Miniprotein binders against Ferredoxin--NADP reductase. Designs and how they scored, part 6

Target 1, 346 residues: Ferredoxin--NADP reductase, of Oenococcus oeni (q04hb6)
Amino acid sequence: MDNEIFDIAIIGAGPAGLFAQFYAGLRELKTALIEATPRIGGQITALYPEKTILDVAGFLGISGRDLVNELKLQTDLVDSKTFLNSEVTNLKKIASHFEIEINHHASFLAKSVIIASGNGSFSPRKIDVPGSSEAEQSGMLTYLLPGLSEVADKDFAVVGGGNTAVDYAVELIDHDCHVSLIHRRDNFRAMESSVTKLKNSRRTNFLTPMKITGLSPKKEKLEIELQSVPDGAVKRVSVDRLIGGFGFTASSRTINQWEEFPEQFNQGFLTNEAQMTSIAGIFAIGDASIYPGKSDLIATAFGEAPTAINQAVNYFDPDRGGPQHSTSLNKKEVFKHDRIKSRYNS

## First folded at step 2 (miniprotein)

Design b7 (from T2 with R15T R17E E19V E21T E34Y L38F)
Fold by ESMFold2-Fast, scan of step 2:
Structure b7 (fold): chain B 346 residues (1-346), chain A 93 residues (1-93)
Amino acid sequence: as target 1 above (346 residues)
Amino acid sequence: MKIRVEVEVEENGRTIEFVWTVSSPEELKKLIEYILKFLKELGAEKVRVEVEAEDEELAREIARLLEEAFRRLGYKDVEVRVEGNRVIVEARK
């Protein structure tokens, strides 16, 4: 433990959590954003990055990816810490603080907690072979597509036999990548037209029926060890990245194992008008929260975030006072981003 | 009791697959409510749900619940098949 104490710990880096982190930063609070997955954006990033969202105020239609990018640009205006690949495995109350346990190992203290983890997270179904943890930690093994603007002429391997893997492979070849498609069977449970497109492409190499038996990160490439299913023959291939396309599993919440477990109603944490749960100092926002009259919208979560942050401050520092107008902010902080700087002409 | 739920969602030419396992009718009801919220948020054009139940009676009950749910979400073309203890639902807008 580093003995560092945060004012607020936010659990979940979906849109609700990201906006809460941004607003906490505007209040100059020492904030930790904790996300179990390797990426920000929650369900938006995982499930519908290209969907046009129509019901977020201020945008005449925006893709999920662009919305997450805009939220990230806002958080970049403030000093904030984001911890990825960090599952909150226990929450304890110690006097006036909360101890937050991460991945059964690390822990730190916070004066208040905001639960913004949605209704359970979808996590990718993962490969488990020697070297897979190291490959994932290095960024050479992922379970989501990379940003497509930077991948031309790169060599990818995709492993999986369903639509997820086949769709990943199709999108990669459409962006001028070379793809080795790995599957333990010769047949794919995927849309026939997509499989045919891959078979007709010179950019696709089928490594079937083969299974992955090991992964070894090297300086610039990932070495994949493969074993032929019929005869056990071993083959090695080298790629820039491996993408696991096994689909997703709804994560079981470990929250019910927390020592401080707030009351729930219909899978959400029951809150009052201050977004405070049944446990003083623990708040919930977005899809993780429930109260009479709640609407399950991103726009609703954006309104809940400032309420929870301001009420958390009232909980741990009642003498600090209420929020300031934007004109009260340090002008240097407001103009950190290039778009704001270019707009301001003296 | 063992119930396996596999959901396949197609949107903008991309397919996403999800798998759940639940052990009670109460857990199944909560899972269905979660899936409905999730599908409403996605606005997906085509959805395929496959459920493997312990017996045919439970499968038929699940089929009824899913058909009602998809129609409530605005899916106009909902095809439900019950094959023994398996339920397959395919829905299009």
Scores: ipSAE 0.000, ipTM 0.447, lowest interface PAE 10.3, mean pLDDT 81

Design c1 (from T3 with K29L E33F E37L K40E K61L R68E)
Fold by ESMFold2-Fast, scan of step 2:
Structure c1 (fold): chain B 346 residues (1-346), chain A 93 residues (1-93)
Amino acid sequence: as target 1 above (346 residues)
Amino acid sequence: SEVTIRVRIEKDGKTIEIEFTVKSLEEFLELLFKILLLIEKENPKRVEIEIRAESPELARLLAEIAKEIFEEAGFTEIEVRQEGNTVIVRAEK
């Protein structure tokens, strides 16, 4: 694997990844599909193989298992490598390439990366300071917004510097709460309009640059100990509840350890209309991706896959040009199709 | 240990039904967030979640989590109905 350079590394062999592999093959790209489990199909195989799926174009009704089988047959038409039992344990950038580490020991290079790992199992990224376990146990530290019908005029603290924390704070002030926004830096990596809204609100108190050093549940209030980042000066504030807004992480213990880890919102990697994440050359598709107006459907992932592949090519080889029309498929692909058809007719 | 969840969404006179089996609280939360995204995109009038667990207590706990998430999503008419080990959460706008 050390001397092999791929055009595209696709992480995750769910329906999005399988279709991306197929389309990359139609463009004759050297592609690796990497799957942590011993099976393809992602969540379909794991959670609902027998479910009848009605909303995939081209099928009147198909079971999850049969859909995965059909996708596998398409990938068999093209020249591509699939690596099962292969967890991506690190991703880093080396000059013009990405180094993909597999199972903490093997590695290879790719010119671009497409994250198609689905949602996986997502949990909130948690705060770890003295008193945090007790605060969470008491219900005074949470990682999701509370019910918004009874929160008017209550005092909340939100900690975090990304979209999750900023969006939580916006929602709370829109419901007449007072919010203390805590972040270790003066800069927020969040939608600029949301940050501006918070800055213009009398309901928002910015506690930056500060870090939380302790939590102490008191009767009906949570006391938060803060430390100024520049000089270590200690300050205490009292709130009804603290909400951790660090986002969510996949069940894979390794994803949050990647040296190149793109920005997330809710359970997905933020992308633009080109399916590109916050890191140039890294793309996300399917349930692993999130963008304004996204529909969380298998059919949507099938449209995202060609977009990501074509934009990855524009990233690493802009002179190659755009995709040819589907009617311009080469003769080898036609012959492969006929072979697959023959297999089922016998 | 194994929990079966069936989701029904009604839009434009059509019903979309999705069934899942989850093995952990993390899988359940992941599923709920996917359902919320689908609700935001489809803007249905009615959503129903049926939870079948090994105990009435577990089914009720999971249903309360789903109810809280629906309340945060802006549903105002939420009904919870328990039938032994099965709890149905119905949300309407």
Scores: ipSAE 0.000, ipTM 0.108, lowest interface PAE 21.7, mean pLDDT 78

Design c10 (from T3 with K29D E33Y E37L K40Y K41E K61D R68L E72L)
Fold by ESMFold2-Fast, scan of step 2:
Structure c10 (fold): chain B 346 residues (1-346), chain A 93 residues (1-93)
Amino acid sequence: as target 1 above (346 residues)
Amino acid sequence: SEVTIRVRIEKDGKTIEIEFTVKSLEEFDELLYKILLLIYEENPKRVEIEIRAESPELARDLAEIAKLIFELAGFTEIEVRQEGNTVIVRAEK
């Protein structure tokens, strides 16, 4: 990607970033959406996919997962690139462009940058083995408990040796699941009463001392490759879902040591009415941004995204002009989508 | 309702401070549960949570929930201080 120059690079694939990507595409801008995790949806997908969201205009109560799915349908209408597993580790200014460093290795150029990385949160400590990214993208590897109303009689694997893993396993057996508890040692650093409960349950199978060496998502099951710690013997198990219970790392919304680091106020990037930060050409939207009178809602971020995109265009191409009205877009490829055709062309 | 949460954790003579913005009561409950799990993993001597809300009543209500979570985590010395829209809950063991 070293020879690509984008009009706009958007950092963070949460709701704000996804809508910014869609709107940039409607303006026919060459856009990169950059996401550190293996999934779009940001905090919603990682932490709250099943939570009902009540304060997004146009939806009468929508789950986080369904909101992200609807945003993805919009982004699929436009031509733009999405880079997953891609952490922006540095941001530099080179002449009239910004150089974006990814994972301390790859880089590309953009004429403007939109920071849509949200605020800091607890992030799960993740498994890194062959197939783990694909397993997480399929929903077969997660780091939080699923909705417990639909899990009875399902087979779960939980990996980890601390309170997080043990508490997950206890909750699952209390909801009639079968749990294979995987840990690299024969002992657990967890509340003894919880460990005793698991040992006394016929729903718990202890796979210790073992480590995970690979994950393979199949159509309806996840295949887990395990290796015995003492003798290296390999074993494979098939489960409905694997839950990583390695605990959480606390994070801040402060980004780490970018050469171009905009000024902050109360842990947010201070912006003007154009969503522009203290550094010309760098914008911030959603929870990453702060300004007088801001309402910190997903709905507010949806309004900020078009403002930031349009002002970024004014920054790098002031002669391009403003956005076209929606009625002038009836000849665009976007109106060939089946859902839109059924509404307007019956 | 938007709430700013600052968590301070003390272990082995070191202090870690983290700040979050929470947009719903459900997000607040999930954050507190994650803090509970972090306390189990790290076993800190002292934990402090500062809650800044839109009203003093909301801050007080959320602080009561945080106090209950700290009690569940095994803290026996819990102090609550309110200053307008800000409530600080300090727990020690």
Scores: ipSAE 0.000, ipTM 0.132, lowest interface PAE 21.7, mean pLDDT 79

Design c11 (from T3 with K29L E33Y L36I R60E K61L I65Y R68D)
Fold by ESMFold2-Fast, scan of step 2:
Structure c11 (fold): chain B 346 residues (1-346), chain A 93 residues (1-93)
Amino acid sequence: as target 1 above (346 residues)
Amino acid sequence: SEVTIRVRIEKDGKTIEIEFTVKSLEEFLELLYKIIELIKKENPKRVEIEIRAESPELAELLAEYAKDIFEEAGFTEIEVRQEGNTVIVRAEK
């Protein structure tokens, strides 16, 4: 068992947690990165490892898997300790420190905590209309993309108005599918470039503003009943599969059982602009956090991570001061990775 | 969690007072933006918002958000006072 006191316990090894671990290492902080699953990468690894990500600065068309790999390579450059298969089952305050319980056994003390995963598990937000249960049981209604190697020239419907639905539709047309995009409004709360790509594609049919009112499996095809939002006019379309793109609801029974449980709103921990939660010494970043004006992007989480780390330092060591202009790593540690060595001469 | 918000607007010797109850951060933000739009239409010199939350910690966080929204709306003289579960935000042009 580890009897050492960590400066920061980071809960969740998604992109936010990985970058927080890396940045903390540059500040020479002793951190524990704690992940309930056997793998790093969080939602990216679980849901869309093959998705091409366009909105992370510094990368041109990087896949989810490659982004996670790059983040891992960064953490390998610093003093990092990662615990996989390690569920935080309790968090309690003992004087000036937090006791972190792992898998129902007291394991670590930390001076501060950063919550970087509000979703130890997640489930899709489901459509609830007549026939939806039967459609799901038949495999004609799903909430994740199918294997894309054998879907060319198939007809898909995607329902939803956010990034999940728009991203699904883009991926399908990029694999030569025909996509009917269903949404109750004429506008989408999604990346503008992706919406523009769909509008310019001959493979996309916009069924907006329309809502689904019924689903009926008809042998090899799914019949979708649609109702126009303005006038209630009914339209029926037939597709090979319907994909629900309403996103996912994060749910964690373990977090709700913590003795130190910060205030939540709308499925996330409420924070201020310094990433501070309602409990002094506990911070939240990435999808675990919510604040007015938050953009739900990986890039946003990367900005939140350094803020939380620096504010955690201010909390447990207020006399330490701010970060340096350069990294805290010496030249030898910076150049220990082969890719860095190939770019720079000694 | 339930939050009570009381808004007082003073204009031309008359006081308008309205009370709202919200149950989520989204409702709180929607309400604040509606209040800002009402303020722009009425163009009052002073506005006071009283926020009553279920905990001092929640009250403090909501006060911080309220201050930011008023600053975004162009108010330069903003005073925030917290008394336990209650926060009072006073804004002047």
Scores: ipSAE 0.000, ipTM 0.184, lowest interface PAE 21.2, mean pLDDT 79

Design c12 (from T3 with K29D E33W K34E K40D K41E R60E K61E K67E R68Y)
Fold by ESMFold2-Fast, scan of step 2:
Structure c12 (fold): chain B 346 residues (1-346), chain A 93 residues (1-93)
Amino acid sequence: as target 1 above (346 residues)
Amino acid sequence: SEVTIRVRIEKDGKTIEIEFTVKSLEEFDELLWEILELIDEENPKRVEIEIRAESPELAEELAEIAEYIFEEAGFTEIEVRQEGNTVIVRAEK
């Protein structure tokens, strides 16, 4: 539990939230970036990481994944806190502060709030068997493909029969991992070429038709209990990590449960030109916000983020003044970054 | 809030039409996956689904969910068309 007081709580780590966190850092504000899912990037990471984006200024075509990576590099230049796997389940006003409740249990205080949660959330479809919660808490069960450094030298199991599971398995064998692919049917509803690649690989073990009936974390490995679909015969396998590949479910906004709930129009929060909602001290940006003439573009959200940050400061600390003339951050750590280092010395 | 889903598939020269009603995005997601599982068992080359929502904004959200689920289910030629509150998804393997 962290009882630390933040200047701004930013809800949602999509492009709008990431850029808001970065800009707040340039102003030396203490921010908490709160994301319900295990990964940053919002809908980009969940739905179209490989899609070429053409309408973000400064990039001559960039993939969704690369855009999120660039935004992360910017946030890494500033002192900021990001909380993943953290759903804002309540928002309450206490005197001059807001209390942000996380996962129905933990809470902390912030002087202002910026809602950057898009038009909803996409979350992984999860396994519900004995031991699954403990396995997920241990990091041995995940629903998103890990980075390359986490994949190397491990034995993986992937469960699922669609494109998500098959694509995860293909990427893992391409990084020299051994993959046990678990599915309740012998047939996969995925690209034929990908399935053929897995069948032709000695790195792939097909555990079909089988279902998972239990998970047990051990010291260094996850034990998976499997049951044959036709006859109920039980088999156990041990792996370093299990990845659930059941795809993603769109969720309605849980923010309807908040004690402080700003006015909406067409599922977006109404804002004025300062990005302020109907509740003083609460702002909204990106696809979560609506106002006359709004364009639902990533580029629009990037303009809204600095406005919301600067107006939040005017709300809780009106004597602090406006932003600095220079957009560059003159901290020693910034000049250590490889991409800035050569420009600094040239 | 009510969403109506109408499914049309062709099997053995006969058109099969089924209609469903759901009240939430979660229920829509679950039902569409079940529908696609049944469709996969019939193995049709082409599928058409008509979705009717209570608002154009909800229809747009349902269109995105449907497109994702069809892609995840292995359809490669996916066409999504929205007219106000109505979404039509046509897909081929």
Scores: ipSAE 0.005, ipTM 0.286, lowest interface PAE 10.7, mean pLDDT 79

Design c13 (from T3 with E26W K29E E30F K34E E57Y L58F K61D)
Fold by ESMFold2-Fast, scan of step 2:
Structure c13 (fold): chain B 346 residues (1-346), chain A 93 residues (1-93)
Amino acid sequence: as target 1 above (346 residues)
Amino acid sequence: SEVTIRVRIEKDGKTIEIEFTVKSLWEFEFLLEEILELIKKENPKRVEIEIRAESPYFARDLAEIAKRIFEEAGFTEIEVRQEGNTVIVRAEK
């Protein structure tokens, strides 16, 4: 990586970054896609792979995982490099190029940068009851699903009333776990089909309407103290793990340590109509970007990606010009395999 | 969405048959890549995959993924045959 000069470095392999990579490849730009985690898909892959997405144009109800798969099929048609397990720990301007530091150790140069890192780091919303700190320190209270290959026949409690908690519970029963679902109300603000699946499963025990009032780590199990909301009656249950499913709070903490740190507003990078940040040659797209009238939708990010790529080219190579009309971009010569075209002609 | 896949590997008169169910394109790609590493180790001349999906379009997409991965694994003759929601991909060196 150290001796290559890229035309464009894209930071973040969520939907915005994947589409930007694809479009940059169609423009025949030497492109690096850089992802801090071991997998593409960003928050979708990590948190909501089974969530049905309804607001991406061209798809009538697609799961997060299937959307990421479709985006990967597009990127596989173009010649571009993807670097996983690669956190951008610093961004610095050196003469006419940007130096991108990876994992505090390696670096490479790019003529332009596209920030597509979503909301940055995300932090779970945490339980605050007596014993919660000790339970978390022991590993008996977590806010993300454990490795699912080793959890069959284990007893889990999940607490929360939204999609996060319900989706966690569904994944756990699909991996042969027993789940106690705790919520302060009898109704869930989650996909009705998922709630119905949990109600029809013998692996699910509904502890509603109940609230957690205390946690006590024991040698091999976590004891959860519950209080009935209607009458105040106290019940105790013992589980292998408790998972908090209250959702997440967005944070840009890791990015603000960069030497070239673009101006922000409401945790997003301010951009103009060209998707350019306050630093010339650095662009932002998707949930990482903010501008007047922005909608935080995946569909919006898909429109922002081509704009950012084309404006990055105007920045580092103004003589190259803009793209030709869509028929030229979809020439047979652009694609590595013509049989995909045949699929859509039938 | 559930997809049933059957893989048949033929080598030296022996047939190995593997069946599994996947719920997504991601899981399909992952398991298919794992099975291809096993196929490379066994070095068979012919591999057959039968895919049964919920729709003919989904089955076709899965078949295209399988075809691409087999091409990358060094198979030169790849045939795809579709009958409704069922697709058979046959690869030969």
Scores: ipSAE 0.000, ipTM 0.093, lowest interface PAE 22.6, mean pLDDT 77

Design c14 (from T3 with E37F K40W K41D R68L E71Y E72L)
Fold by ESMFold2-Fast, scan of step 2:
Structure c14 (fold): chain B 346 residues (1-346), chain A 93 residues (1-93)
Amino acid sequence: as target 1 above (346 residues)
Amino acid sequence: SEVTIRVRIEKDGKTIEIEFTVKSLEEFKELLEKILFLIWDENPKRVEIEIRAESPELARKLAEIAKLIFYLAGFTEIEVRQEGNTVIVRAEK
């Protein structure tokens, strides 16, 4: 990253982080949204994209996926940067700024930080081979099961030797998918009944002992390069999707290593009514935050986001003041969106 | 076929206990989604699901699905115990 300084760095692209990014953009703040995974939406996208959400104001029932899509449409209206596959591995204070370290390698400076990382209770272990980042960005490499209603007769590869991979493969064949199960050994450290079920299924192809040495997203399918462990022979297979089944790591691991680590209570960062943590200039919102009387709802996080953004501005630029209007819809760029344009031209 | 599922969520010294009867795999999936929302809202240290089915095999199969959901919800310590047609899945983080 260049020597550019951001006004606000937002950690986590769940609903809280996405709305914070949008609101920061409405205030014309130079904003970075940093997400460890290849996709926005946080736990909604990962755990319940198809669930009907009833307690978000303004929507008479909306699926998790559609809610995330609506939030992205809002963020697309503003000028801000989103960094996917970007884990914040350290946070430290340098003079009046914060240095945010990404993936133990790159770093950049921000005047304030908003922690919107959710509960931080789940993080998949990832594949690291040539092409894996591109495959993940294209959606052809994932670490969680896809929606299972329309996957019949599709070709999946699952890589891993433990219960996570075996359980994924069982679920996929139970939904009439074809599964290539990739593992470095001929044996699995998983429930024997599940492994036996996979061995007895015509829908399972065992690619063992093999390791993945490369991934190449093609227009229609993902090409997986495999190397035989015993003899080094190279083989290639083409699948609709690859699912990494290496299990999960506690997501608090990286945060606990930050040099600037705010005080926690009951697994959340303790905040005051300004959403500021124990460290001046660092804020927390959504499920990452805790304060007396907090309600753990998406709707609550949407209220916390503008509060944190406005208080961050008050922290690093106290002479700027608050927003002059309740909206910034008088900007020409906002009226370019079809849904807004059609409404205001009628 | 009827399956009885009892969910116990522990947070801050309080126990929330809910009992459901499901008649299909689709109803079981809907129940698991509700459980995920409860886990998300309450952020509990421990969750327990007791599944009583008409056969030991069905109970175990449903317990394996519940175990996968708990992994996705961030639980790292998952224990499964079976007694006949009843399976208890206990998850801790």
Scores: ipSAE 0.000, ipTM 0.090, lowest interface PAE 25.4, mean pLDDT 79

Design c15 (from T1 with R29L E33F R37L E61L R65I E68Y)
Fold by ESMFold2-Fast, scan of step 2:
Structure c15 (fold): chain B 346 residues (1-346), chain A 93 residues (1-93)
Amino acid sequence: as target 1 above (346 residues)
Amino acid sequence: MEVKIEVRIRKDGEEITIEYTVDSPEELLRILFELLLLLEELNPEEVEIRVRADDPELARLILEILRYILRELGFRNVRIEVRGNEIILRAER
């Protein structure tokens, strides 16, 4: 990363950022997508994955989760890098490039920047008990599902009582994992069919009503200390990983203080018709941007993304010329996806 | 002026927490308006809002604004608890 120079750095993996990443890839640009949270989808994933979205052209009543999944399928067709758990903590200009600082310790260079950070940042809601920081640092406590390849016959604990925890548990047993589901009550506020599926599975162990009182990483296993809610009895279990299913925290900051911080108006970065901010080479799209006549719609952001990408190219490589047909994609890559293959070969 | 506002939203069994740090009156009004729009969009069953402010008069003003927002959104059962410098509002439909 230190010696790697990108054509474009995109900040924020919400719908605007995901589509910008896809379009940049169609133009064969070396692109980095940077997301502060562990998850793509921005506000949609954090706040309303099940909400029916009616105002995205081409979809008749699509859920937030399904929309993000569709955008991810598009980005998977192109060669670009995505950095999760990566907060842009500083942006500064060094000669002809921008230096993007990540989490106060790492940095890389890009020829242009697209701000697609939306209206705020989102993080998983975290457990706070003795040993939780050490467990998270060791990778034994996470708040999102791991890669589900090679997890068969592993022991997971999931803590939480809502749809997030129950959905995590269902996905894990569907991949042949054993799951201990921990909750302080004997009932769950989650989809009834999912809870029934877990109750009918021999791979699920219900540790309810119990609360976690301590965590201790032990080389290859995480030891979880549990306390019975009714009588205070203590129980200890060992698992490969604990997953917290408490949902997500969204935060709004009064001030974002990069060394290169573009002018704002009413919470948005002011842009011209080229999506360029007050700082040459820095662009803004989606809910992060504002200009006369702007509509804060996902559909609007999808139109802004190609404009910003094409104008960024004009900024750092004015002799490259305009956009080409999407047929620049490797034909083999296009046909690797089953849905595209079915459409073109049926 | 420094105010911290934590909003916990419960919908369809899932819990979402939103944290705000406010250091100006202009930002306070923006956050309160955004919160109104967010809660209207999500239409949750339960909302818990925690406000922490060093200025008691500012905390009282914030409390009254939040009560108004919750009532406008159709929450009928709004309960208030005061714990030291923290105000906790719980709202149910």
Scores: ipSAE 0.000, ipTM 0.265, lowest interface PAE 16.3, mean pLDDT 79

